# VH-VL binders against q9h9l3: the designs that were tried, part 2

Target 1, 176 residues: q9h9l3
Amino acid sequence: PRKMVAIDCEMVGTGPKGHVSSLARCSIVNYNGDVLYDEYILPPCHIVDYRTRWSGIRKQHMVNATPFKIARGQILKILTGKIVVGHAIHNDFKALQYFHPKSLTRDTSHIPPLNRKADCPENATMSLKHLTKKLLNRDIQVGKSGHSSVEDAQATMELYKLVEVEWEEHLARNPP
Below, E stands for the ipSAE of ESMFold2; O stands for the ipSAE of OpenDDE; V2 stands for 0.75 times the mean of E and O plus 0.25 times the DockQ between their complexes.

## First folded at step 8 (VH-VL; framework fv_nivolumab)

Design t8 (at its last look DockQ between E and O 0.03; V2 from the best seeds 0.00; counts 0 for: pae E 15.6 > 2, grease 20.5 > 18.9, placed apart)
Fold by ESMFold2, look of step 8:
Structure t8 (fold): chain C 176 residues (1-176), chain A 123 residues (1-123), chain B 107 residues (1-107)
Amino acid sequence: as target 1 above (176 residues)
Amino acid sequence: QVQLVESGGGVVQPGRSLRLDCKASGFTFSDYGMHWVRQAPGKGLEWVAVIWYDGSYEYYADSVKGRFTISRDNSKNTLFLQMNSLRAEDTAVYYCAREGYYDYSGYYPFDYWGQGTLVTVSS
Amino acid sequence: EIVLTQSPATLSLSPGERATLSCRASQSVSDYLAWYQQKPGQAPRLLIYDASNRATGIPARFSGSGSGTDFTLTISSLEPEDFAVYYCQQYDNWPYTFGQGTKVEIK
């Protein structure tokens, strides 16, 4: 059986008016929630908007950050060949400039059984914060210091575990 | 060592086009955003345009928007500026500049500049 | 866009004197302000970045200070090679902009 990891990324604004999203932190946890990777990542161009309220990224975090090219290589080595769980995970893959096989990807923002457990419409796109509070009785992303990608990756893995047996069986019967 | 060398400048008539090249060496060109900055004779510096490291995004000063196009060929380590519908006010020395990166102390804005190439627009 | 206004336009001083150059931004640029030196026929040379950090190879007589909207470049004791034009530049937001320059010339 394939190993499973969860990923979460934080982005900062680069390019004109800070509208381009560039990877500035990435956290990866294993099935048990142990941290496999957690690095601040230096974008290849000037940061115009740290987006700190949501990203949790500040100027001091960039002082010793890993350059994007190096970080991407490290991250992809961890992800290759594994089932990767995320929340709205297409944004993470876009920031990594990476394609992961659809059959090995699990997106907790688009799992109907998970929404049902939360008493939410099965086809609604629910936030990680909302699902975590309803299903794990935990508050994440609290305060004004932005998100923690470690906390978010761990929550994402725990949410997937709630539906893992059902959803893996569904996918086996209905391959992408 | 990092080196940026502009070429393609010259004398052209108003309304004509000209392309500037900037050849890069001594660093991994495809890891860096690149800029054009110009300086009219006897005047100050004016930022012109930027292009993302992979060419996916471009931004222009209002003074050149719609007339100038920045582009790059990462396989040839070359930055370009296509200048169309040239006007007398476009007369300047054109510099290419590399966008900087973080070091331990902070973020460099333009850490390396070329020597510039002169464009003169006159009839 | 963010306008940078440098003052004075010209600073006439003798070698050994202290030079103080000002740059005022039309809105806050936090610490994202650089200073460049330019001599005739040469490309600009980076002196100061992030308002107060000296770039590699820049002598200790150059220092920068300020944050937000008001910035200062100080040359503690002018050397003959310091007579040049100085520009400030913000890189907080697009488009990046330069001040109009302060010429430091021999009295």
Scores: ipSAE 0.005, ipTM 0.472, lowest interface PAE 15.6, mean pLDDT 86
Fold by OpenDDE, look of step 8:
Structure t8 (fold): chain C 176 residues (1-176), chain A 123 residues (1-123), chain B 107 residues (1-107)
Amino acid sequence: as target 1 above (176 residues)
Amino acid sequence: QVQLVESGGGVVQPGRSLRLDCKASGFTFSDYGMHWVRQAPGKGLEWVAVIWYDGSYEYYADSVKGRFTISRDNSKNTLFLQMNSLRAEDTAVYYCAREGYYDYSGYYPFDYWGQGTLVTVSS
Amino acid sequence: EIVLTQSPATLSLSPGERATLSCRASQSVSDYLAWYQQKPGQAPRLLIYDASNRATGIPARFSGSGSGTDFTLTISSLEPEDFAVYYCQQYDNWPYTFGQGTKVEIK
């Protein structure tokens, strides 16, 4: 079986009035939750809105941040050939300007058995915070200091592991 | 006065390459993002590419990605568009336009355009 | 990408009449919407930015309104020089996109 990793990214606002989402941090963990990658990333354009309240990103984090083009190369090297787990992962891939194969992608925001296990409607889009509280009895994204992408990536992996067997069997019978 | 002047257009065969230049004057060129926008004969406007004010970032329309390269030389106040593997559908007038903050009035989209240069791709 | 749809395709009016042009976005672009005027053989000219602000030197007869997905350009009383093609453009996100244009022609 292919190796599995979980990814979570934080974005800041760039472009006109800061409305464009640009990658500013990326965290990748393995199946056991070990950190494989965790870097602050310097967007290729001026940051207008750090979105600190949600992203946790501050100006000081950008002082020695890895330039986007370099970071992107490093991240893609890690992701290539892996099953990539994420929550609402299309946003992460968009920020990376990268499209991972659908057959190797697992989005915990769209796994009906996971929602069912959390006593949520199967077709509803639930937040990572809510699912983590319900199924792992753990609080993430607490306070007003923003998210921890490492914490979020680890939580995402743990959530997926709860339904991995069932979901992988389902995907095998119903390939995308 | 702000001026943008495109050059380099002409007639080329499919598969060939062409480079367009856009010379800027009358403003601090390095403070503005620059864009290429094209218009096929008798058709509407199509955004092509952008390059950030310091040249640190490029983004392309899907229709030209992998074939066109946008670049700039801020020391020469010049914007470039390298067009490779040209196709008939690339036939258009190509405009350069600036984007950025203008004085104290706010952030402007394409407030100044060049006159355009015609690129014709035909066998 | 965000698709902008303009209507009508052609608007035939006489000088002095009111012109109303529509631009609809496939998703919300907030107020990051601009309007351009283009005359034959010329480059586009910025008319309206941020949905409702007139660019420098633009006559008061031009006005923009709207937010989110529905936008309108209004010319209160057409002058002979106003007969041209008008484009809307969003700058909310990459790639930037234009509407297909509305031609305002003389009746």
Scores: ipSAE 0.016, ipTM 0.612, lowest interface PAE 6.3, mean pLDDT 92
ESMFold2 (binder alone), look of step 8: mean pLDDT 95; pTM 0.962

## First folded at step 9 (VH-VL; framework fv_nivolumab)

Design t9 (at its last look DockQ between E and O 0.04; V2 from the best seeds 0.00; counts 0 for: pae E 17.1 > 2, placed apart)
Fold by OpenDDE, look of step 9:
Structure t9 (fold): chain C 176 residues (1-176), chain A 123 residues (1-123), chain B 107 residues (1-107)
Amino acid sequence: as target 1 above (176 residues)
Amino acid sequence: QVQLVESGGGVVQPGRSLRLDCKASGFTFSDYGMHWVRQAPGKGLEWVAVIWYDGSYKYYADSVKGRFTISRDNSKNTLFLQMNSLRAEDTAVYYCAREGYYDRSGYYPFDYWGQGTLVTVSS
Amino acid sequence: EIVLTQSPATLSLSPGERATLSCRASQSVSDYLAWYQQKPGQAPRLLIYDASNRATGIPARFSGSGSGTDFTLTISSLEPEDFAVYYCQQYDNWPYTFGQGTKVEIK
């Protein structure tokens, strides 16, 4: 059986008006929720908008942060060969400028059995916060300090574990 | 040592086109955003355009938007500025400048500049 | 765009004197403000970044201060080689903009 990790990234705004999303933090946890990676990351260009209310990123976090290209290499090394679990994970991969093989990707925002379990429409896109509350009875992304990518990655992994057996069987019968 | 060398400047009539080159050496060119900044004779500095380290994004000053195109070839460590529909007010020394990336020591906006190349638009 | 206004336009001083240059932004640029020195026939040289940090190789007599909209470049004791034009520049938002410059000339 392949090792499984969950990933969550925080992005800041760069470019004109801060509309370009650039990676500023990445957290990776293993199957048990243990942190394998958690680093603040320096974008290769000026940060226009820290998006602090959502990202939790502040200017002080960029002190001693890891340069993007270095961080990307470290992260890819961790992800390679593993099943990667995430929520709306295409955003994380886009920020990383890396796309993991589809067959080894699990997106908790697109798992019908998970939505069904949460009494949500199977084809709807539900937020991580909502699913976590409904299925784990846990509040995440609370307060004014912004998101915690470690917390979000852990929640994502725990959500997936609820439907892992069923979903893995489904994927085996219906490979992407 | 870091070096930026502009070329391609000269005298051209209004409405004509000109392409500037900036050859980089002494650093990993593909790690840095690159800018063009110009300076009219006896005047101040004016930002012209930026291109992302990987060329994924470009932005222009309103004064040149639709007429100038910034591009780069990372395999050749070269930055380009294609200038079309040139006007008299485009007359200036054109500098290429390196945008420092954010690192543990801070952010250096334009830490290295070329010597500049003069573009004169005159009838 | 963010407009940077420098003052004075010209500063006439003697070697050894203190120079104080001002740069005012039309809106807050936080501390994303740089200062450059330019001598005739040369490209600009970065002096200060992030409002108050000296760039590599810049003498200690150069210092920057300020945040938001008001910034100051100070040369504690002018050296002969310091007579030049100085520009401030904001990099808080696009488009990047420069002040119109302050010329520090010998009295």
Scores: ipSAE 0.061, ipTM 0.696, lowest interface PAE 3.3, mean pLDDT 92
Fold by ESMFold2, look of step 9:
Structure t9 (fold): chain C 176 residues (1-176), chain A 123 residues (1-123), chain B 107 residues (1-107)
Amino acid sequence: as target 1 above (176 residues)
Amino acid sequence: QVQLVESGGGVVQPGRSLRLDCKASGFTFSDYGMHWVRQAPGKGLEWVAVIWYDGSYKYYADSVKGRFTISRDNSKNTLFLQMNSLRAEDTAVYYCAREGYYDRSGYYPFDYWGQGTLVTVSS
Amino acid sequence: EIVLTQSPATLSLSPGERATLSCRASQSVSDYLAWYQQKPGQAPRLLIYDASNRATGIPARFSGSGSGTDFTLTISSLEPEDFAVYYCQQYDNWPYTFGQGTKVEIK
């Protein structure tokens, strides 16, 4: 029914002992996987732990990063009125301090038909890396240099396309 | 069938206000984002504003920010545009348009438009 | 915001001729491009969506092609009712934007 984008975010540690997750990179791709947005983002509070092994974020990325409030405004403009696809997407929305309408949200970590195609338990939460390997024959998140949010967003969109017709029909019959 | 009917256009002086309505029928109005698009006499199309299906988010073209307010009442299947501090350059035919949806072939953009209502801002 | 530039501004042709209209985007819009037809006193009519898909009820003589930044609308054999103004529109990102229009007129 609506235009569709995929989003993926990388977080760093803020707050006491670096345990709070704060947005430090966001990538958004369109239906064909073209990059609509890809920015390093400066959290509004002190970064305690860059979490570089998973996030890929280093201090040098923050030097010219877009301040969080500005980046959030840019990102929300892109998301408005669209179906937004993500993997464990609630974490991305929490980091954005934003909750997209459930009827326009698609979470590839919780789509039973997608799990079924991957020969996984339908109600299990599956990792993006695992689904991508099984269904797209691609290796993502390789090595210890951290994740690429562009690559992850692109993979998420491709995974959703595999079940898009079935899942959109299911949601039309079963509104969240 | 899908129908969108604008009303509330007319002649007003600069600095005054006007409200446009768009009545929707033939579809579940609360499932769709809605837009206003305008066309000055003899000119092309200009996007004005969007409102989400539930009214929670709104965005405006720079030319109307701070002067126009988009809103909706889903219980009445009606989209609104409140236009304050009108200027001569706001003179246009104003269309309401429905945001499209996915089908097997892809995403439909503005698939249905109203017939438009003329707003003339003149001294 | 994404600027769409249409060319030519005016295309003067006779019925039965082939019309080729171009739309160029200032940055990639992938395939999220639509074409509309507008006749005087009427609302725009959707012809093509997602660059190449015909909207419901649109005759086969209308076709769209392209992706990224360069797009084309083709009318294979002009009918009398096809003389109108044509707009391209991107819906890749807010704000949605339109090209300035191409007028297809009778020679």
Scores: ipSAE 0.000, ipTM 0.465, lowest interface PAE 17.1, mean pLDDT 86
ESMFold2 (binder alone), look of step 9: mean pLDDT 95; pTM 0.963

## First folded at step 10 (VH-VL; framework fv_nivolumab)

Design t10 (at its last look DockQ between E and O 0.04; V2 from the best seeds 0.00; counts 0 for: pae E 13.3 > 2, placed apart)
Fold by OpenDDE, look of step 10:
Structure t10 (fold): chain C 176 residues (1-176), chain A 123 residues (1-123), chain B 107 residues (1-107)
Amino acid sequence: as target 1 above (176 residues)
Amino acid sequence: QVQLVESGGGVVQPGRSLRLDCKASGFTFDDYGMHWVRQAPGKGLEWVAVIWYDGSYKYYADSVKGRFTISRDNSKNTLFLQMNSLRAEDTAVYYCAREGYWDRSGYSPFDYWGQGTLVTVSS
Amino acid sequence: EIVLTQSPATLSLSPGERATLSCRASQSVSDYLAWYQQKPGQAPRLLIYDASNRATGIPARFSGSGSGTDFTLTISSLEPEDFAVYYCQQYDDWPYTFGQGTKVEIK
């Protein structure tokens, strides 16, 4: 069986008025929640808005940050061939400028059994914070210091594990 | 081999609607994002719209936003473009294109293209 | 949107000559820049992605270089089948945008 990893990224604002989301941190954990990758990343463009209250990114984190192109290579090497779990993972892939195969992607924001388990509408998009609180009885993304991508990646993996058997069976019965 | 075949083009009057289809084969369709790109006669290329592999997200060029709808049926390996309120400036050859990915190197926006289908909006 | 400006508009050369095509972006697109070839009556064909990587099946005489705002497509020695229109395209931000094209024609 293929190895499974969970990913979460933090982005800062670049481009005109900081409207472009650029990768500034990426965290990857394995099935057990062990950190495989966690780096601050230097965007290729000037940072206009650190979005600190959400991203947790500060200017000091960019001093020794890994250049984007290098980080991207490292991250893609980790993700290649694996099942990648994430929440609203399209944002992470966009920031990475990488499109992982759908058949190897698991998005916890689009798993009806997970929402059902959380007593949420199956077709609704629920936040990672809400699902984590409801199903894991854990508070994440608290305070004003911004998100922790490691914490978010770990939570994402744990959420997926709650429905892994059912969902993998569903996918097996409904191949693309 | 990867193949994309557009259909549905034709001549239509301004204000009318038209739907384009793009049939995909030779690859796992729902593993890939898909795009529409158009080219007015004798002009350059213009990106029109993109749809995610699972159809969850869509983006449009400002020139077509609110009038065009991109969609897909992964069970039929088909991409769609619903064009409403057509204008003369929408006259173009419409291409569907696959957003490809490369191992350890990211992705390329349009690694495969269809042959295109001509849409002519004229009174 | 990011504007890509290609130069020259037309490049007249003979087979065997070196072709150099330029693409300039209104703002940095990092290396998220692709090049396409289009012949009359045909769909575009991907040549280069990520500024400098040749797509599968593309001859070695095609090469891409550059980063940020300035990019170059080079055809080291033109073959008869290389006379066509070439487009650059950025995918750093939405909307994706193309250059206006450079026509490489036979002298």
Scores: ipSAE 0.019, ipTM 0.594, lowest interface PAE 5.9, mean pLDDT 92
Fold by ESMFold2, look of step 10:
Structure t10 (fold): chain C 176 residues (1-176), chain A 123 residues (1-123), chain B 107 residues (1-107)
Amino acid sequence: as target 1 above (176 residues)
Amino acid sequence: QVQLVESGGGVVQPGRSLRLDCKASGFTFDDYGMHWVRQAPGKGLEWVAVIWYDGSYKYYADSVKGRFTISRDNSKNTLFLQMNSLRAEDTAVYYCAREGYWDRSGYSPFDYWGQGTLVTVSS
Amino acid sequence: EIVLTQSPATLSLSPGERATLSCRASQSVSDYLAWYQQKPGQAPRLLIYDASNRATGIPARFSGSGSGTDFTLTISSLEPEDFAVYYCQQYDDWPYTFGQGTKVEIK
């Protein structure tokens, strides 16, 4: 009966030529899709590339953004002790400078039964946009204004629910 | 300076094996998904395989499934393609290619390509 | 798998002319469509990604448009170095696929 949350992050480019990915937004939703956390986050270093096409982050969002150290503390407090669901979630954890226990982590980009439900090869890495279209009949990440972290986190939770019973039983039989 | 250098191409008989290497430099190798793409002489481009940044996921074109294995060693900044049971139809220039920037899905166009290495499968 | 059909197969033009290349997908790929240029003996070069974004270092004369199934690469005024083969590529679904190419050659 462990509580479950879904997380999605957006990153901007920092460091030389903007190649380092730094956290600039994080959204966390509960099992029902209610927003538990949604903040713009100010990276600890200079933003070289807002990556707005992907991230949806613009300069104005950073004016009152929560400093990274503070945001990280808030986020980790929410994640502690919970099953955390995400899509390609390793990148989110890398941006948070934190890695959640594997036994409590669920990655919708790496769940074979989910791919099968989408009539996709079980070993393929499917995009969140694609899985959401095929399995939930919803269009996310529409347009060129970038991704909505809330929308993506909500979609990720709904995708996991489609395979939750089967996958939780699989993991119980095959512990990491 | 992003650089990808393929090696290991050559002439081999049908049914034999060959391993291709792609050495990467000028970027953080383990942040990027990597691909192999091939081009038969005088023909178009054919995607061959992908491996995710940490090696945890792989996908292959139907034409090579069960015969080719993509792998990587992030400590050596090297991508590999093990090619077993080679056929005449595998004759091509083989390119390694880097994803343009990471996406949560791992899907991206290819912004840097190696020079290619020629594999010829002939008696 | 998603088939990309390029037209025309060959486009014979002079420097200074406008080139229009077409790529049609067998099903929607949203905007996950790239264009590459390839010269003989060279690796492909990324020109356009996500249907309409120029890659780093690509001149403004190259532009891409379209979404879904119909895509266009436009070269507003051909330079001598632009005579090459052009490929479209989708990265919406596995396996990734390329079009068969459009050769832009000097008239």
Scores: ipSAE 0.000, ipTM 0.502, lowest interface PAE 13.3, mean pLDDT 87
ESMFold2 (binder alone), look of step 10: mean pLDDT 93; pTM 0.953

## First folded at step 11 (VH-VL; framework fv_reozalimab_arm2)

Design t11 (at its last look DockQ between E and O 0.03; V2 from the best seeds 0.00; counts 0 for: pae E 7.5 > 2, placed apart)
Fold by ESMFold2, look of step 11:
Structure t11 (fold): chain C 176 residues (1-176), chain A 123 residues (1-123), chain B 110 residues (1-110)
Amino acid sequence: as target 1 above (176 residues)
Amino acid sequence: QVQLVQSGAEVKKPGSSVKVSCKASGGTFSDYAISWVRQAPGQGLEWMGGIIPIFDTANYAQKFQGRVTITADKSTSTAYMELSSLRSEDTAVYYCAREEGYSDSSYYGMDVWGQGTTVTVSS
Amino acid sequence: QSVLTQPPSASGTPGQRVTISCSGSSSNIGDNTVNWYQQLPGTAPKLLIYSNDQRPSGVPDRFSGSKSGTSASLAISGLQSEDEADYYCAAWDSSLSGYVFGGGIKLTVL
């Protein structure tokens, strides 16, 4: 069977007025929630807005952060050949300048059975925070310290496990 | 299913250039990368380079550095390979192919191929 | 003298198992995954195996791939006459920063 990992990324603002999202942290956990990767990443462009309230990224985190090109190589080596689970994962892949094969990608923001378990419309895009609270009875992203990408990756994997058997069978019948 | 349709055969003089097109249909251009592979008469497959259209990021085999340019036009879902300073040794069939996986390393292989474009370089 | 070395030819009879080898180095097969391509005469190549041992949809399960160290193998069980083709191994080479193909092997079905 194919191995599975969950990923979560935090971004900072670069480019004009800080509107471009650039990768500044990435966390990867295995099926059991053990951390395989967790690094701060230095974008190749000047950081205009650390977005600290949401990202948790501060200037001191960038002092010894891994340069983007090196970090991207490390991350892609871990993702290669695996089923990758994330929440709104297209944004994470865009920040990595990489798109994982659709057949190996699982996005908890777009799984109708998961929404149904949360008593939400099947086609709605639900936040990770709300799904985690409703389905796992846990609070994540609490306070003003920003998101923990490790915590978010772990929550994402646990949410996927709730629908894993049903959704993997669905995807086997309906290949992307 | 994605299909790749290439431009027609070309006959070129030495020293000129050729630009081969590869139009994708049946999917979005941002879902994959495009590689270029050539095959000289009676010879094996030779990778020339590739491009990831969403990032406009191309890479090239060392042999072709300085002579090949690979580009993509997202609005028309078309990739291009231009080979300059043509020599008789450049006579070959040129293929474009989809690279699944969106990886520099072509981990998932080239799963969809164009029909090929024959380029003949003669005086 | 391809970066990846394949014998120039192989043969087998219908129903038999044939193994096609591919030899490389640490910078290609050692560090990276191996893909296999089948090319029937006069046609474009077709992806047969990716990621060392994975079969694309539509490829029969009698085709299998494996990798050990810096070498890779393609096995064809239950050989059929339509399997007569050229077969190429391929991998990324980190030292060359490029994708490399083997020289190809012509499989003849007797």
Scores: ipSAE 0.018, ipTM 0.621, lowest interface PAE 7.5, mean pLDDT 87
Fold by OpenDDE, look of step 11:
Structure t11 (fold): chain C 176 residues (1-176), chain A 123 residues (1-123), chain B 110 residues (1-110)
Amino acid sequence: as target 1 above (176 residues)
Amino acid sequence: QVQLVQSGAEVKKPGSSVKVSCKASGGTFSDYAISWVRQAPGQGLEWMGGIIPIFDTANYAQKFQGRVTITADKSTSTAYMELSSLRSEDTAVYYCAREEGYSDSSYYGMDVWGQGTTVTVSS
Amino acid sequence: QSVLTQPPSASGTPGQRVTISCSGSSSNIGDNTVNWYQQLPGTAPKLLIYSNDQRPSGVPDRFSGSKSGTSASLAISGLQSEDEADYYCAAWDSSLSGYVFGGGIKLTVL
């Protein structure tokens, strides 16, 4: 069986108008929730908007941040060959300018059995915060400092573990 | 055309609570943040807080922390702002506004506003 | 009292160029984009400028925004009678973890 990791990224606004979402932090945890990677990342372009309200990123975090190209290499090395779990993970991959094989990707925002377990419509897109509260009885993304990508990655992995067996069986019968 | 339609005017006694609704139509709801901004008579704009429905996360201005609750119902594309322990100083027009800021967007400003809800607090 | 500072009032004659200032700090205007709102009497605010200098659809090009350091400015060229309104600058404040407005400036067209 392949090893699993969970990923969560935070983005800031770059480009002349700040409309480009650029990776500014990436957190990766293993199956047990151990942190494999957690770095602030410096975008190649000037940051126009730190989007601190959502990202939790501030200018001070960029002082010693890892350049994007270097960080991307480090992250891809970790992800290669793994089953990657995330929530609305297409956003993370987009920010990384990398797309993991679909057969090795697990998006907890699109797992019907997970929603069913949470008494939610199977085809609805539920927030990580809501699922975490319903299924793990844990509050995440609280406070005024923005999201914790490590916390979110850990929650994502724990959610997936709740439905891992049946979902992996489903995927085996219905490969993407 | 995207519109935000708010609930009607409210008259409240001091110490009571008020809950204002803001329904979005003509566009997506989950991809935006809904902010609440109030304006007392003859005064400036004051940000109270906001919510990103897809995150189910609300944040509040320090001044209103513990007294305001902002929620969103994605199924009805409606945001709510509940203010408790009302006092005369809370007499104001309360606005909801849509703000681009989620994931793929930056702070693009509050580009769509509700018509405002007048809340009067008096004995 | 407002986190962002604006003069309380300004005036101009039709056709004149008027500049409205907005001063803040590193945690708001310094680190984040500035938006400007126009509020006509008895109406809800309207987004006038976003991302420091961008105009939404429908906003005339005689409105322009700029940002430098911890200050922002709104310029109105060719002032018209319909420009008489209140104008607010706004930005996210990273330190306060909240959206902040200027005190607003009342622009009178003489």
Scores: ipSAE 0.042, ipTM 0.661, lowest interface PAE 3.9, mean pLDDT 91
ESMFold2 (binder alone), look of step 11: mean pLDDT 88; pTM 0.919

